VH-VL binders against Uncharacterized protein AF_1119. Designs and how they scored, part 16

Target 1, 118 residues: Uncharacterized protein AF_1119, of Archaeoglobus fulgidus (o29146)
Amino acid sequence: VYFSMKGNIDVIEDAISVSPASFSIDIAKGAHYVKEVKVKNSGGEAEIYFEDIVEGPDKSAIDVSFHTESGESISSSNKLRLPAGTADSPSETVIHVHIDVDDDAPTGSYAIYIHAKQ
Short names: E, the ipSAE of ESMFold2; O, the ipSAE of OpenDDE; V2, 0.75 times the mean of E and O plus 0.25 times the DockQ between their complexes.

## First folded at step 16 (VH-VL; framework fv_indenebart)

Design u3 (from r1 with light chain Y33R K58N W104Y; at its last look DockQ between E and O 0.61; V2 from the best seeds 0.00; counts 0 for: pae E 3.9 > 2)
Fold by ESMFold2, look of step 16:
Structure u3 (fold): chain C 118 residues (1-118), chain A 123 residues (1-123), chain B 115 residues (1-115)
Amino acid sequence: as target 1 above (118 residues)
Amino acid sequence: EVQLLESGGGLVQPGGSLRLSCAASGFTFNSYAMSWVRQAPGKGLEWVSSIRDSGGKTYYADSVKGRFTISRDNSKNTLYLQMNSLRAEDTAVYYCAKVGYKYSGSRWGMDVWGQGTTVTVSS
Amino acid sequence: QAVLTQPASLSASPGASASLTCTLRSGINVGDRRIYWYQQKPGSPPQYLLRYKSDSDNQQGSGVPSRFSGSKDASANAGILLISGLQSEDEADYYCMIWHSSAYVFGGGTKLTVL
């Protein structure tokens, strides 16, 4: 049986959105998974970071982190700068979401929710 | 070439405190998790603590939890271990080690080790 | 119950092979685990040798000779470090390690004597 995970993404305000907004990730125990996510900004310049919430049998068995396309860690102390855009021409910024699954992660369904914060 | 250089070891009384440092060079420090591993005289290896590449997540052996604090300063390429409430059984060589998988958590094992710094807790 | 158990010592002749075992506690399945192996010579820090989960998921450490290899014995619930073509320089302590319950856990180590 698959050990599967799904990611969900909130829209943090009308001007800033992420794509995909939701996704399913099939992750084997002990795997490292990378998911590319696009962040669009149709408003003024902004600085953001991300937080995750893991639901499942053991949230401590799942580690999620956020990185720029070049690999720089995104956190509240090293925020991602979103260039200004417009509704007609939103700016796009790519991030990488890294997911590590412990070798001993309990069997069951896991969901990962990603929240963009300012 | 990857280099890890520990410092801050010494002789300390039981109940005392000590702060270890590990200077890193030859790799992108902020892309890798880091660990402390110790070895008591004539004994085997014991993992002490690990910290994620961003510094946002830490792990501790039960034997040190609540007494030791791992931290890092990515702007200075330096790993730290604050050791409080020291006991005789904390006497060991303390190794700094690099986790061997870029952009990941602490679970991928250590691939490069420093030469160690000696902590002696007695009297 | 120790998480990882290694024999305290092992002897083998130059040119022969040595199989070093790392047995996991009952309730921890060796098939699920990535097993890391380290070599340590007296007065020196440990050196990373290799990791092994499966034939499609393994890694040789930098500069580690191919005569060092990893495998598993599922019926014994054990990881195995095989050293073929033993040389006197292979005389060392060998440790296995896994990630378990949010911790790195080392075995007690095996002293390999080449004579």
Scores: ipSAE 0.326, ipTM 0.793, lowest interface PAE 3.9, mean pLDDT 86
Fold by OpenDDE, look of step 16:
Structure u3 (fold): chain C 118 residues (1-118), chain A 123 residues (1-123), chain B 115 residues (1-115)
Amino acid sequence: as target 1 above (118 residues)
Amino acid sequence: EVQLLESGGGLVQPGGSLRLSCAASGFTFNSYAMSWVRQAPGKGLEWVSSIRDSGGKTYYADSVKGRFTISRDNSKNTLYLQMNSLRAEDTAVYYCAKVGYKYSGSRWGMDVWGQGTTVTVSS
Amino acid sequence: QAVLTQPASLSASPGASASLTCTLRSGINVGDRRIYWYQQKPGSPPQYLLRYKSDSDNQQGSGVPSRFSGSKDASANAGILLISGLQSEDEADYYCMIWHSSAYVFGGGTKLTVL
């Protein structure tokens, strides 16, 4: 918790949430994994893409990408359109998170964190 | 049938620039990473650059870093290679290649290659 | 010192078997790596042959004859491309490739001559 001596701190709640927002993987070298993730929108129609943070012995050994159920890639140049929703009835969109592991990836547990951006 | 057709090759002077294109058809272009691989006359294969299906993740060989830029226009099913500050050692046939694993990154190997386009850098 | 080393040339008779080696630099365990093999004939682009990581993790390229197979020699730290029942049309350059340190790395290639 951070406090400012100058004025009030504005807290902005995101109407968009990702679930799960993170997951852990005990990797197999050279493997490809697919995780299903749900994106909830309780606000107006939005266009988003995703950023990932990888934690583990070697984050460069892990490649994460995002795709629609139909297989279309999601990126900053090709954003995912989320339908509008409300707090009581949020829209829900499913995406697929594809994960590639290098053949020489150090063994261990890796954590992947997903963040939605507009 | 998967097809890759390179274009844009030609003769350029050292220090010059050239942009290669690769027109893709017969597969879902935006679901595959793509690569450029070159082959100097009488020499072996040398990987140049790769770009995944989305996200703008790109990889470059050390020999071309800072000079070459790989990009793609998925709406046009086209792969590009912008080559700047060209050197004599960049002379080669440049192949575009499709990565073989759908929805995967550039760490998977190429399974289809174009016929190549020739780039000659000479004074 | 190269990541992948291939013999410059190899000769074999029709009907014989040819074993093409792809030796990995020391410190890179061949057992962990998926090795890709490509065939290139004069005036043509490379053609994907197969990939081999293990007996349970391998793939043959579309239209590639079954007489092409991949294996490994752990003692030599090398990938092996085996061509059985060698035919005249198998005369070509053969390249191995791996993904390593965020880059594709090709071997120097082996020119296979069918006597």
Scores: ipSAE 0.796, ipTM 0.902, lowest interface PAE 0.6, mean pLDDT 94
ESMFold2 (binder alone), look of step 16: mean pLDDT 93; pTM 0.954

Design u4 (from r1 with heavy chain G55K, light chain K58N; at its last look DockQ between E and O 0.59; V2 from the best seeds 0.00; counts 0 for: pae E 2.2 > 2)
Fold by OpenDDE, look of step 16:
Structure u4 (fold): chain C 118 residues (1-118), chain A 123 residues (1-123), chain B 115 residues (1-115)
Amino acid sequence: as target 1 above (118 residues)
Amino acid sequence: EVQLLESGGGLVQPGGSLRLSCAASGFTFNSYAMSWVRQAPGKGLEWVSSIRDSKGKTYYADSVKGRFTISRDNSKNTLYLQMNSLRAEDTAVYYCAKVGYKYSGSRWGMDVWGQGTTVTVSS
Amino acid sequence: QAVLTQPASLSASPGASASLTCTLRSGINVGDYRIYWYQQKPGSPPQYLLRYKSDSDNQQGSGVPSRFSGSKDASANAGILLISGLQSEDEADYYCMIWHSSAWVFGGGTKLTVL
């Protein structure tokens, strides 16, 4: 006789979303790119920072950083404060994603994935 | 006017520790990566370490990896270099330097340098 | 074997042109890299002069005279700092620098003497 435990898995949908959450770039060696990203919050006030995943020929040749529109850096030690919002009226905050490419970066297409963390 | 002022240099014995500071002013400190570069007496320039503005990503020269730690306090506009297990070959003038491109990482070179602080490691 | 190699010394007369070379190690293409140049006078910290990757990608340091210019010699796999109309005040050490393998790398420096 086999017994299985039934449990309810509560899936909590994140109230915070990043758009776009990813993008691809055909890099130029030594280039600097800036992408505008919107952060929506459908929940209470929150403090967040961002993590990135780079895919491509050489991810170490790409450096991604996050900044407010005013130029302040966003990190785990300097989190971005998001205003509260609701599902019907989410707050929206714009950030700038800065991308540096090494001079000797292998050519090709790179994908950058961004997600918010609290 | 951009200004960088190093401090904390001194005489230490081999195996000792020292912490350097660099006080920055005249620019938005938290928007720039920072670097330490050293110069042994009568020798050339040697990059030591860099730290970017965001994520606290750090880079180190092989000669100091595991012994030196670069950090920053953006609220105080101050760059630090914690130096442990000091060796005679670490004797040098240590310069702090600001990278030359706002919002960029350490891929952009230094455009402003401090006057340096002297570290002497000797028995 | 060094990533960047500079002549130890160079001499030139006032009013002449001085060409300082920064040779990259074989296997590293000079065309890929932005080369930074610094000037250091005795008892002073280094001063940023310019950076050069190509004619369309170069930048002069603030207050740096136009007689300082950057270029490259692909055949020699070298960056070049050209100082035209050499003046006595140009006597100094000159260092080149690149970002390579997640590190800043300096050349050994060239001592420029103005005769």
Scores: ipSAE 0.688, ipTM 0.881, lowest interface PAE 0.7, mean pLDDT 94
Fold by ESMFold2, look of step 16:
Structure u4 (fold): chain C 118 residues (1-118), chain A 123 residues (1-123), chain B 115 residues (1-115)
Amino acid sequence: as target 1 above (118 residues)
Amino acid sequence: EVQLLESGGGLVQPGGSLRLSCAASGFTFNSYAMSWVRQAPGKGLEWVSSIRDSKGKTYYADSVKGRFTISRDNSKNTLYLQMNSLRAEDTAVYYCAKVGYKYSGSRWGMDVWGQGTTVTVSS
Amino acid sequence: QAVLTQPASLSASPGASASLTCTLRSGINVGDYRIYWYQQKPGSPPQYLLRYKSDSDNQQGSGVPSRFSGSKDASANAGILLISGLQSEDEADYYCMIWHSSAWVFGGGTKLTVL
């Protein structure tokens, strides 16, 4: 009936941060969520992708996918390029995270964590 | 205009192999999940397999698990279905279909279908 | 028992309405599911008509006339495709579909005859 969200920051190197990096869903059945996530880079140009970890009554009932603003999929075989930045002026790149919950997903609380990888 | 063009169907003996292709155009292929659906002569629709847009995660009907492999080449806007250990029951028209929700995984239904390609498995 | 059951055939007169049912097996609840509907005319691939979960969560397919609509009958545990103002071109096979147990499942299809 309702969506609850918790925000965390994931740092894969001291120069790259992802915010928010986690989502909590207290009750999830058949929902579809789209979240904007900012990736900041204060170092040299980098290429990254993402992995998700799902906790809850049935983690196989949750599908998480990662896309650029233009809709291109982000994966280990099609990484997101991050422009170089500095500590005072980090580059910012927005991605879209899609969270799809099966219609027959068991009711309960689910937590979804996002980890950026190089 | 979204277009999906299947190819690679034909006559094959039981136990044989065949690879189907689906050429896609008119949309950002990498943003959408894709499916194969088949229809035996005079019968209803049966979902075969789906592949996700971002991780390449795949799903299969129980009737084809271990025999069929779905894949995609995003640089060529092409979906594939490798069919091994073919059986007479695999005889059907095979349709390529696009999932109808951008930015979504394979859990959303299909909105655009190709013309189909015919596979006949006969000794 | 099949996950989705559709009557094999249905007949209705031009100008009348047809109500096509897609019944879910016992143990699963139609209220939870997004029901997809497809039309297939002889010699052609299927065409997407609409999807329906609720009055606030549904979508008409591109170019599909508003006389096609979706609903549910909770007491029958069924999705419903309503076709109002039947035309001869509506004569076709109609399939429902849901995502269930990590798989797409089609109903067996209903052959609609307009006579």
Scores: ipSAE 0.452, ipTM 0.813, lowest interface PAE 2.2, mean pLDDT 87
ESMFold2 (binder alone), look of step 16: mean pLDDT 92; pTM 0.948

Design u5 (from r1 with heavy chain G100D; at its last look DockQ between E and O 0.79; V2 from the best seeds 0.69)
Fold by OpenDDE, look of step 16:
Structure u5 (fold): chain C 118 residues (1-118), chain A 123 residues (1-123), chain B 115 residues (1-115)
Amino acid sequence: as target 1 above (118 residues)
Amino acid sequence: EVQLLESGGGLVQPGGSLRLSCAASGFTFNSYAMSWVRQAPGKGLEWVSSIRDSGGKTYYADSVKGRFTISRDNSKNTLYLQMNSLRAEDTAVYYCAKVDYKYSGSRWGMDVWGQGTTVTVSS
Amino acid sequence: QAVLTQPASLSASPGASASLTCTLRSGINVGDYRIYWYQQKPGSPPQYLLRYKSDSDKQQGSGVPSRFSGSKDASANAGILLISGLQSEDEADYYCMIWHSSAWVFGGGTKLTVL
């Protein structure tokens, strides 16, 4: 049985994009996954953090976190600084999305949606 | 060398409050989830709370939910445990502990423990 | 009814092997869980020994002798801490721990006496 979590996630300016913005995982219980995500900024310098939406058999069994390439954690209290860019030359920042799966997580496919917030 | 040093323990009356601190050194503090575990006199280990490296995701044992608050200041390499509405059964040595897996959440276990700080709740 | 059950005490002779069990409650499969083991001596904080989920997913604590090893007994639905070549300094309390229902759960601990 799958359930969907629909949160009110405010995506910041159209100048900022996340790629990929979502991905699916066939989870293994107790696993730790790392996904690379690119953040493009076609506007002025910005400070952002990320929110995730998890869909699947049990969203509480999945923990998602965000880190810089250097390992610094990204959160609302420790935002990621994005360099300014333009439409023709957007800045690109790589982040690592860390995903933990509980040992008692129901098996199946989970979808993770990532949104950037200011 | 990884080092964790708890402080803030003491004697308090039932219903009182206390804030514990854990000073961390020897590792990248902001890359590890942290936990509090307590041990009542002559009893076993009881997990109290965990907080991940960022995002403010916290977890609590049912026995302390609504009364205890775990937090951290990564700029100070310090973990905190605010304890309110203390009860006699909260009497214990409180240990702070580091998660063993870097960049992981609280669902990974502890590998390094502090020496603990004693909390005594008694009238 | 407890999530994790450990024998209150166990005794063994020096040089012998000691098997400490951590039995999971019926309804939860030991094969799913990563089990952590800790050693605690009087007046000291717990010390991480190892974690074991499977032979391909295990870790030995830093400085922990190889005579400490983790395994599972599926038929008993239990995690096993094996201490081979038992030494007097191994006398201590041993706790198992798992992450279950969004919480860390400890076993009641086993007091190991080296005769």
Scores: ipSAE 0.825, ipTM 0.917, lowest interface PAE 0.5, mean pLDDT 94
Fold by ESMFold2, look of step 16:
Structure u5 (fold): chain C 118 residues (1-118), chain A 123 residues (1-123), chain B 115 residues (1-115)
Amino acid sequence: as target 1 above (118 residues)
Amino acid sequence: EVQLLESGGGLVQPGGSLRLSCAASGFTFNSYAMSWVRQAPGKGLEWVSSIRDSGGKTYYADSVKGRFTISRDNSKNTLYLQMNSLRAEDTAVYYCAKVDYKYSGSRWGMDVWGQGTTVTVSS
Amino acid sequence: QAVLTQPASLSASPGASASLTCTLRSGINVGDYRIYWYQQKPGSPPQYLLRYKSDSDKQQGSGVPSRFSGSKDASANAGILLISGLQSEDEADYYCMIWHSSAWVFGGGTKLTVL
């Protein structure tokens, strides 16, 4: 299992990073996990959404979705607004990453990677 | 309070197309996954398709893959099922259903069902 | 081999109990699965009753009386819907459902008759 410490993802206007940008789980079958993830913005105001990449014994056994702290879905049609920040004082926005595990998920370690998009 | 109203059913010839709609009210539509489930005359329930709350992930029964497309418009609180290349075996009552776990993807079961809309595929 | 098997029919007397079984095929284990139960009366859509994985992971549907309960019989590899204190209104078709192989799978249904 491993976690990334930080990642930087450049957007069209500014630099955006997520922390953590990846994480691993040792699963309980049929479980639902919620991970808190911070999005830092050191540039101008931006609107973003997220995509995931899952690695593990069966990528299809894991479902990932992205939500605001208040619970609204984040998607290309309902983007997350990031306030402007600076390199010395980046803005921070918290999101919740929901992870659903199939009841029949095979044993093993799964890694989930998060990719911010504009 | 939660209300689901299907429409768009009817009589269609094999190879034809229909688009089903499901108007939702009484809950925060964009926070819940949605499903279509069908029931052929005199038969049991068969899951057709599911879509996550954001609309970004979809799932299909093998019997409909490549022919049916589930979609949603969260600004209009509406779920859709585009049905192409219809076959006699697709004849059924089609139910719209809401998942009972807020913020869930499509892996949690349904709690509220609509009254259904009837699709008949025959020559 | 069907993934889920339910008996086609079951009869029981008013006031008695009925145990409806939902048997998983060999090769998959009932202990892993969250089992959903639905009731359907003639001419009506299905109604959600409850789900059960374990005593710490279960849910009663809204407005569903506590005389409806879920459990599992590990030796039979089956989920169980128990209906106690049977009433004539409980006469219906009952379906179980699980998430298996990236799909929702329903059992074939059991017609419960309350004589």
Scores: ipSAE 0.491, ipTM 0.808, lowest interface PAE 1.9, mean pLDDT 87
ESMFold2 (binder alone), look of step 16: mean pLDDT 93; pTM 0.951

Design u6 (from r1 with heavy chain S106T; at its last look DockQ between E and O 0.44; V2 from the best seeds 0.55)
Fold by ESMFold2, look of step 16:
Structure u6 (fold): chain C 118 residues (1-118), chain A 123 residues (1-123), chain B 115 residues (1-115)
Amino acid sequence: as target 1 above (118 residues)
Amino acid sequence: EVQLLESGGGLVQPGGSLRLSCAASGFTFNSYAMSWVRQAPGKGLEWVSSIRDSGGKTYYADSVKGRFTISRDNSKNTLYLQMNSLRAEDTAVYYCAKVGYKYSGTRWGMDVWGQGTTVTVSS
Amino acid sequence: QAVLTQPASLSASPGASASLTCTLRSGINVGDYRIYWYQQKPGSPPQYLLRYKSDSDKQQGSGVPSRFSGSKDASANAGILLISGLQSEDEADYYCMIWHSSAWVFGGGTKLTVL
């Protein structure tokens, strides 16, 4: 079986945005997916982390984690530093979103939303 | 060389507390989920708890929920298990184990195990 | 009913093959699960052998001989660890493990005796 997932642009503050705007990924039970996500900052230097919200038949069947491009985990206790940018020239930082699907995940549609936080 | 070195085991009375530590070396500790697995004398393996690479998400066996707390200090490459309200059935060798897939998921199994530390709960 | 059931013991001769079974309970399907196998010799910690979900989703543990392999028997709802060319050093306890309902679950273990 296949599942689809979707990511959205999150705008937490005027200066920080996450791209792509949306996406869908076919999810297989027990699979691991890696999605590249860009974080733009048009303001001063910031330190952020991420939270996910999962919608679907069983929210607990999907595990989401956030990593730097080099693989370091991003959390509220190990935040991602965003370089300063401007409105005309925002800084860009790439992160990797890792998605693990439980072996026993129920069939159905799942959506994953990513929120940047300070 | 990946190494996991448990410590903190000992003899404790029922209702007591104990804190286990696991010193990790030879790999990027903060990129891997970690687990505790125990084995009572003459018995099989029983999973106790797992923690995501960031430390922000934890999982517990029903037999230890509310009594045990898994934690990690990624700056010290150390995994912990705080055990409270200990019972005779908690008597076991406790193994620290590394998840064998790089990144935060606890849905992947363990590939490297420590030598274990012994906890004995008796009066 | 236990989530995973393994026979308590199994005997086989040197040079023969042993097929160690890890049966999932009624209501869950072995086809969905990645099955992990561990070996434990007396006085030692467990050692990772391999994992198996399908021929395209499997992994041999580091340094584990190719005579250890994983498979599944769908009609028995079971994971299988096959050990061919049995050697005396293969005498050990063997455990299967799966991730089920937000928990790692071990089977009860099989003591393999090589006679």
Scores: ipSAE 0.502, ipTM 0.828, lowest interface PAE 2.0, mean pLDDT 87
Fold by OpenDDE, look of step 16:
Structure u6 (fold): chain C 118 residues (1-118), chain A 123 residues (1-123), chain B 115 residues (1-115)
Amino acid sequence: as target 1 above (118 residues)
Amino acid sequence: EVQLLESGGGLVQPGGSLRLSCAASGFTFNSYAMSWVRQAPGKGLEWVSSIRDSGGKTYYADSVKGRFTISRDNSKNTLYLQMNSLRAEDTAVYYCAKVGYKYSGTRWGMDVWGQGTTVTVSS
Amino acid sequence: QAVLTQPASLSASPGASASLTCTLRSGINVGDYRIYWYQQKPGSPPQYLLRYKSDSDKQQGSGVPSRFSGSKDASANAGILLISGLQSEDEADYYCMIWHSSAWVFGGGTKLTVL
């Protein structure tokens, strides 16, 4: 006889959200795209950076980077500071996602997924 | 005026290590990808490595993968190239170069080059 | 077999036009690529000249004379650097470059002699 312990797992919602968290593009070879993304923080002050996942015919043909509105690069070594917010009044920070496409990138639709990391 | 000044070159024995530096000025360093390109004596240009302005994304030539590490300190406007397990064929003038477009990736070519620093690997 | 192939040397007279070729390996289409051109004089670092993908996607380096221009020969699968009104100071090594397979690739370079 096997006994299972059932417990409630509380899923802690992330206080930080990215919108949009993903987008799809039909690429042009050698193109450069800029997408505006909003980062909301419903918690305390935080420092974050971003990771991207690219899906498509050849993800290595896509280069994604993240910048502040002022043009400062965002990385794990240079994190973005998010002001504190609350659930009722989240702080909002705008970033620019820069996307470079290789000259010989396979044609097709590519999806870019963005994840905020602390 | 955009300026790039390489340093750290010298004579080193095979298997040794060396770290090159590139001091940048005259532009917003943290907004540009950077590259290292080398040129062996009497030979052509060979790309070595590139690094994005952000994210720490790096690219390497197959000839240096696993041995060389490109990095940058944006607070110091400095590009680095850590070279380990050096070989005779690594002997070259090493140039640092600025990528041509702001906020763009390494897919854009080099528009400004330093004067280079000489690395000699010899027993 | 090399991704980019350049003739080792080329000679032309002052005032003439010089056409430098950068041939891409079979299987990769020259029409897809931005081809960058660099000039290097003895004892000096390379200097950016121009990039050319198409007539609608090209750029001239700062301070680079208009007598330097880029084009392509699809039939030869090659990029072309044209130097018109050749001058003695144009004597130098010229390199082409493309971004291919997540790497910058240089041609072997062409030594241009102005006779």
Scores: ipSAE 0.683, ipTM 0.888, lowest interface PAE 0.8, mean pLDDT 94
ESMFold2 (binder alone), look of step 16: mean pLDDT 94; pTM 0.957

